# Designs tried in a protein design chat: VH-VL binders against q0atu2. Part 24

Target 1, 119 residues: q0atu2
Amino acid sequence: MLDKKARIRTSREYRNVFEKGKRLSGRFLIIYYVENALDNNRFGFITNKKIGMAVIRNRIKRQLRAIVREYQGQVKNKHDIVLVARAGIGKSSFEGMEKDYIAIMKKAGLFARNANKID

## First folded at step 13 (VH-VL)

Design uf23
Fold by OpenDDE, second read of step 14:
Formats: C-alpha cells, sequence, structure tokens
Structure uf23 (fold): chain C 119 residues (1-119), chain A 121 residues (1-121), chain B 108 residues (1-108)
C-alpha cells in the first residue's frame, strides 16, 4: 500500500484539498488537487454507496491505490490529490480505471515531463 | 433567492479582449463552482470552463485554452470570464452557471441571463 | 469527448399531444450525469431534468426523463403552450462537459 506519508488521512486535510484546490472530472474519477507545502505527494480516496456494496467499494479503493502507487513516482511533487470514484467505476476493469487515471492526470498536468510510464 | 446577474452586451473588434462579469447573490458565492458556457447565434451550448471561487482554481475546455481566463472577486461575489484575441466566431451569448462544490450534484441549477458579445470589423 | 446527439432537430406538435425527445451519447454515460435544460428565445437555459429522470424544482409532472447507457429520453405526456421551447441534454460524465445540439419543440 501507499506509505503513510503519502496518504491524506484527516477530514481537515480532505477539506483543504476540496476548498483550496482544483477539480477535474473524468469518466470514472474526479480528482481534486492542490499544491502542498511538503516534499512529497499525498493521495486520498473517496468511495460512496453509489458505487456499490462495501465489498465493491473496498475493492475499488484497493485498485485505485495500486494505480496511484504504480505512477506516484511520475507525478509532480508537492501535491495533495484526492480521487473520488464515480458511479460507473464499478463496471470498469482495472485497465479502464488506470486509463482514466492517466488521462485525468495528464489533463490536469500533474505528470512530470520526464515521466516514462505514461502512454 | 439565487441570482446570477451578468454584465451588459459588448461589441468588440477582432483581436480585442472582452471581460464578462457574473455577480452572484442569494447564496454563498464560494460554496459553488462557477461555469461558463458559449452559445453562438442559433446554435447550441458549449462548455468553456469552471472556476473554484474559493481558491481561484480553474479548469478550461482545451478549445479555449490560451485565450480564456476565469477569475473572481470574492469580496463582491463576482466571477469574470475574459476572452482574448477575439475573432468573428466568438460572437455569441455567454452564460455563467453554478454547480455544487462537491460531486453529489453536478448540474447547472442556476444560470445568468447571458451576455451578448459581438465581434465585428 | 462525449458527443451528445439529439433527435429530432425540430419537433412540430400541437398542444395536448405527446412529445418524445431523444438524446444519444457517443459513449456510455451514467444516468446521474445526464441532464436536460429548457431554453426559450431570449432567455437563459433552465434546469429541467437532472440525473436522467429527476424533475427540477417546479417542473410539472407531465415531464419525465428516462434512459441509461447511451440512450436517453425526455417525454412530455401532454403538451402545454408554455412547453414549446428548445431542449438540450448535457453530460457531466467526462471532461469536457458537452451539450446536445438541441431539439426545438415548436407549435404546429
Amino acid sequence: as target 1 above (119 residues)
Amino acid sequence: QVQLVQSGAEVKKPGASVKVSCKASGYTFTGYYMHWAKQAPGQGLEWIGEINPKSGGDNYNQKFQGRVTMTRDTSISTAYMELSRLRSDDTAVYYCARDKFYWEELYFDYWGQGTLVTVSS
Amino acid sequence: QIVLTQSPGTLSLSPGERATLSCRASQSVESEYLHWYQQKPGQAPRLWIYGASSRATGIPDRFSGSGSGTDFTLTISRLEPEDFATYYCQQYGDTPLTFGQGTKLEIK
């Protein structure tokens, strides 16, 4: 899983991202993102009952964490990023989620210029 | 009651810039995202972009990237959309519209009355 | 981007008749992200149906929305004179947000 330092944990931290950041709606994800004063990025994940039962929501969270972990080294530093899972994500494959994540992050300009895992 | 009141009609020359305002009232300005849409004469609607009034964070349609700038003045609950390097096909009615800050209800529940911008030589 | 295609472009009917407006998406859109707006000449659009099937506040029950996936429908069971306007569907399922080209409902 993601390092504890790379996680948004508190309600206050989440609220800060929502209020002070930008958002971008993708097909399966909405990202809220803002610059932080740290030397590392932090990620938060939100799933709601619209996605499905708790088992499904937990699966989605695990998958999103895996995706974020895979690409975290290619994300611009000093950002807090919250991923909100949209209703349709439960119908998506892992690859579909990954593709959507990459697309959204690109649109947001959050990948480093030298990123080599971004197709 | 919620109201979005936009600035008056503008007539501009090609190459000029226009800045349209949208004053919000009847609700907490910083509690909703503000969007802008374009409607050319006799045509449909086109999404221009959105702005977080609380932070100023914006997201634009790529079609307008480089020419549009969205800003806000929280002290007077007013959002602004500036379009530069105007051309004839920018002639349209421009609308501001709000949606919720969070992701639960993402639709435009209130709209400004629109601002006609005419670009002509 | 998701393209929304509405049909027909123009619908000519008389008061009392049933109206059926179609909105087709180029790719699947979740119902909660598909909305309808009404616009009359010289006026701003007004939220009419949200989440594919929910009427906005003050919207008469003769209006109904349905559909899922790529096909959505706005139905007016019995047209009233004030219902003649242009209706736009809109998707919030992906960026950029997009609208259909509209269906003009005019009086025959």
Scores: ipSAE 0.845, ipTM 0.942, lowest interface PAE 0.7, mean pLDDT 95
Fold by ESMFold2, fold request of step 20:
Structure uf23 (fold): chain C 119 residues (1-119), chain A 121 residues (1-121), chain B 108 residues (1-108)
Amino acid sequence: as target 1 above (119 residues)
Amino acid sequence: QVQLVQSGAEVKKPGASVKVSCKASGYTFTGYYMHWAKQAPGQGLEWIGEINPKSGGDNYNQKFQGRVTMTRDTSISTAYMELSRLRSDDTAVYYCARDKFYWEELYFDYWGQGTLVTVSS
Amino acid sequence: QIVLTQSPGTLSLSPGERATLSCRASQSVESEYLHWYQQKPGQAPRLWIYGASSRATGIPDRFSGSGSGTDFTLTISRLEPEDFATYYCQQYGDTPLTFGQGTKLEIK
């Protein structure tokens, strides 16, 4: 779904985001984020174990990847961003997850000037 | 034994700034987020923001954005909150409180004793 | 932002009575992110109930929490003298984090 270049892949890369960055809580998501030294953004995904069984968690992760892919052109460059799915996300619709993603990314200041079209 | 010990009461004039400290002991300071909250006299609690003490990364309640700065010194396990351009309605007790670093069981399990800031002419 | 409205504002009761404190959220909050704190005059708040229903360490079992969605309750089955304090609910379901305005539980 996301290009390999745009993925956070290793435990060390994830830990760097947690330790060197900051976070923001939304209704269904928590994001951890930090500036990187690359020319691109990278995204990571974590599903909270309280969401449910693996098939459900994999579906949620796939839906979040689709949302991120749809809006990736609007994200300020040079950021590593980890999306953590909170307990309760399994009760939300795709639209609900999408709205929460937009809201939390705006609160974090991670959408570029043209983010106004998102809403 | 986890403790958060805050700096003493302060009296300031309108327009000045204040910097409150919160010294942590009994745990790994950089392993927990630090939050600050305001309680005006006779009022409830209002969240000001949080800081990652390892990185210094912060996020503020929009109400305080532009007037608040959170910092820390990891060598002495101390967090700071500075509030600028003080007004009379900034008179309050300010609390630090810690929170888990990761996303599970997020709540304020330990609080500082509070710092009274009085803004008067 | 999520507004938490507590009721009643003040609750006047005697030791031995049952107390029921209400917290209503302007939007649904997952129970795991709804917490209660106790505060006595001149003291910092203390974590009392977390995740709507779990007692913090050392909290007596006369305290119980319940609720989901927008409606949450803190119940004290039989008041002791040390229970008279102000109780705040708090949500961690969305940023900014918010507190209710408090319920002052006072001795009649």
Scores: ipSAE 0.817, ipTM 0.917, lowest interface PAE 0.8, mean pLDDT 92
Fold by OpenDDE, fold request of step 20:
Structure uf23 (fold): chain C 119 residues (1-119), chain A 121 residues (1-121), chain B 108 residues (1-108)
Amino acid sequence: as target 1 above (119 residues)
Amino acid sequence: QVQLVQSGAEVKKPGASVKVSCKASGYTFTGYYMHWAKQAPGQGLEWIGEINPKSGGDNYNQKFQGRVTMTRDTSISTAYMELSRLRSDDTAVYYCARDKFYWEELYFDYWGQGTLVTVSS
Amino acid sequence: QIVLTQSPGTLSLSPGERATLSCRASQSVESEYLHWYQQKPGQAPRLWIYGASSRATGIPDRFSGSGSGTDFTLTISRLEPEDFATYYCQQYGDTPLTFGQGTKLEIK
């Protein structure tokens, strides 16, 4: 999983991202993101009960964490980013989620210029 | 009662800029995202972008990227949309509309009355 | 982007008749992200149906929304004079947000 320092963990931290950041709605994800005062990026994940049962939500979280981990080195530094799972994500393949993540992050301009693992 | 009241009609020359305002009342301004939409005469609606009233964080339709600037003044619960380098096809009615701050329900439940912007030489 | 295509462009009917408006998406949209708005000349759009099938506050029960995937429908069981307007579908399933081109429901 993600390093502890790379995780948004507290309600206050989540609220900060929502209130001080901006959002982009993708096909399977909504990202809320804001610059932080740290030397690293932090990621948060939200899956609502509407998405499915706990086993489904946990699966989705694991998949999203895997995606984030795969591309974290290509994301612009000093950002807090919250990923909110949207309806339909449970019906998506891992590749579909990954594609959506990349698309959203590109639209948000959150990938570094030298990113080499993205489309 | 929730109300979004927009500024009056504008007439501009090509190349000029226009700034439309949208004053919110009857609700907590910072509790909702503000969106802007364009409707050319006799045409449908086109989404321009959104802004977080708390932070000023914005996201624009790429079609308008580079020409549109969304801002807000929380002290007077007012959102602004500025469109620069105007051209004739910018002639349209522009609407502000709100949706919820969080992701649970995302639709435009209230709209401004619209602002006609006419671009003519 | 997701393109929403509404049909027909114009629908001419008389009061008392049934109206069926179609909205087709270029790709699948979850029902909760498909909405309908009503607009009359000189007025702003007004939320009419949200989440494909939920009537907004104050909307008569003669209006109903249905559909899933790429095909959505707004139905008016029995037209009233005040129902003649332009109806737009809108998707919040992906950025950029998009609207259909509208169906103008006019009186015959």
Scores: ipSAE 0.905, ipTM 0.958, lowest interface PAE 0.5, mean pLDDT 95
Fold by OpenDDE, last read:
Structure uf23 (fold): chain C 119 residues (1-119), chain A 121 residues (1-121), chain B 108 residues (1-108)
Amino acid sequence: as target 1 above (119 residues)
Amino acid sequence: QVQLVQSGAEVKKPGASVKVSCKASGYTFTGYYMHWAKQAPGQGLEWIGEINPKSGGDNYNQKFQGRVTMTRDTSISTAYMELSRLRSDDTAVYYCARDKFYWEELYFDYWGQGTLVTVSS
Amino acid sequence: QIVLTQSPGTLSLSPGERATLSCRASQSVESEYLHWYQQKPGQAPRLWIYGASSRATGIPDRFSGSGSGTDFTLTISRLEPEDFATYYCQQYGDTPLTFGQGTKLEIK
């Protein structure tokens, strides 16, 4: 589980990421991201009905949280990042999701230079 | 009605820069991302990148990374694409096109009329 | 990147005939993220089909889109003179966004 301080929690916080940041579309994820004024990163997750039933959405969200936790120490600091699950993610394996996350984060330049789990 | 009106044709020499404008009207400029595409003569379309009109946040095709700069002026609902270090293969018609701000519908529903940029010695 | 390959490159038909245009993706693309555009000479592309099978506003019902996975099709049931143009498929399934090379539908 992500620490409370590492979570985007309010609609206002989400809106801020969308309005102030930029986006990047991956295979299974769209990320919206923006620099923040904090000393830590915050993550938000969006799973909509096109992903599938509630059970599927919850599974996807749990898996994405696990992926984010695994790599959070390698992400450049002072960022708010919202992960939006795309339609095909429900058909993907965990490894596929992880691969896509890494790819999209690399494209966004959000990994720190000393990251060692993304090669 | 929604309109995207681009600046006129440009003729540039290699090594120069060109800045194309795209003025939006008939809708809330900041409610949509603005994209740019390249179409070389007789060729297909190539995506250049996108910009968030609210923040100016941008993402580019890596092929153009380092040479393209997208900006916007919200006061006049205008997006700009600047391409530097021009070379002959940059000769093309450049289009602006919009898609939705959020992830619900991601397609280009409206396009500018295009701007021909000719790069020649 | 996802490569979209359209076939045929050129399709020569007469008004009244049926046209079938193919778009094949190098990897699977969700139907929601596959779109078609029409372009006539000297004009900008125009959204034609979105989400693989939804007609854009004002598009005649003789146009239909279908497909899933890696294979998508644009069909014109009965060609009208104004339908002769170049059609491009486009994917929004991954960055960078990419287009097919186009199918030119020309009059025989």
Scores: ipSAE 0.906, ipTM 0.958, lowest interface PAE 0.5, mean pLDDT 95
Fold by ESMFold2, fold request of step 20:
Structure uf23 (fold): chain C 119 residues (1-119), chain A 121 residues (1-121), chain B 108 residues (1-108)
Amino acid sequence: as target 1 above (119 residues)
Amino acid sequence: QVQLVQSGAEVKKPGASVKVSCKASGYTFTGYYMHWAKQAPGQGLEWIGEINPKSGGDNYNQKFQGRVTMTRDTSISTAYMELSRLRSDDTAVYYCARDKFYWEELYFDYWGQGTLVTVSS
Amino acid sequence: QIVLTQSPGTLSLSPGERATLSCRASQSVESEYLHWYQQKPGQAPRLWIYGASSRATGIPDRFSGSGSGTDFTLTISRLEPEDFATYYCQQYGDTPLTFGQGTKLEIK
């Protein structure tokens, strides 16, 4: 799980990302992102209502949090990033979601070259 | 009534830059993303990139990265696309188009009329 | 990137006939992000079908879209003179956004 300082928590914080940032679409995810004034990254998660029932959407959120935690050491600091799960993600494997996350984060220029994985 | 009105045709030399405008009316300009697309003569459409008109944040097709700049002036509801170091194969009609700001129903529902840019020596 | 291949390149038919236009994606695209646009000479593209199967506002019932995965179709049940145009499919399933090369539907 992400620690508390690495989470986007309030509606105001989410709105700031949408309004002051930009976005990028992947197969299963859309990310909205913006530079922040902190010394760390923060992550938020939204599931599209077309994904399915709440239990499915909660599972997807847990899987995405695990992926983000795995790669958070590779993410350039000072960014607020909201991951939006697209329709169709419920049919994806964990590995499929992971591959899409890596691809979209690279396309966004959000990975630092020398960051290590977090075990 | 949503409308996107683009600037007029331009003729440029190779190596120059061109800046195309797209003026929006009939909706809240900062509530929708703006996109640009290229259509070379007799060819299909190619996506250039998008801009968040509220923040100015943008993302470009890698093919155009380094030569394209998207900007806007929210006080006059106008988006701009500038293409630098023009080549003859940049001769095309350039379109602006909008889509929704958020993640649902993303498609280009309104388009500008197009701006012909001719790059000729 | 996702390549969209449309076939045929040109489709020559008469008014009153049925038209079937194909769009094939190089990898799977969620149907909600596969769209069709109509373009007539000298005009901008117009949204025609979105989400593979939903008609845009004001589009006649003779137009229908279908398909999923990598194969999508646009069908016109009974061609009217105003339907002769070029049709493009477009995907919003991955960045960069891409269009097919178009199918020109022309009068025989």
Scores: ipSAE 0.809, ipTM 0.912, lowest interface PAE 0.9, mean pLDDT 92

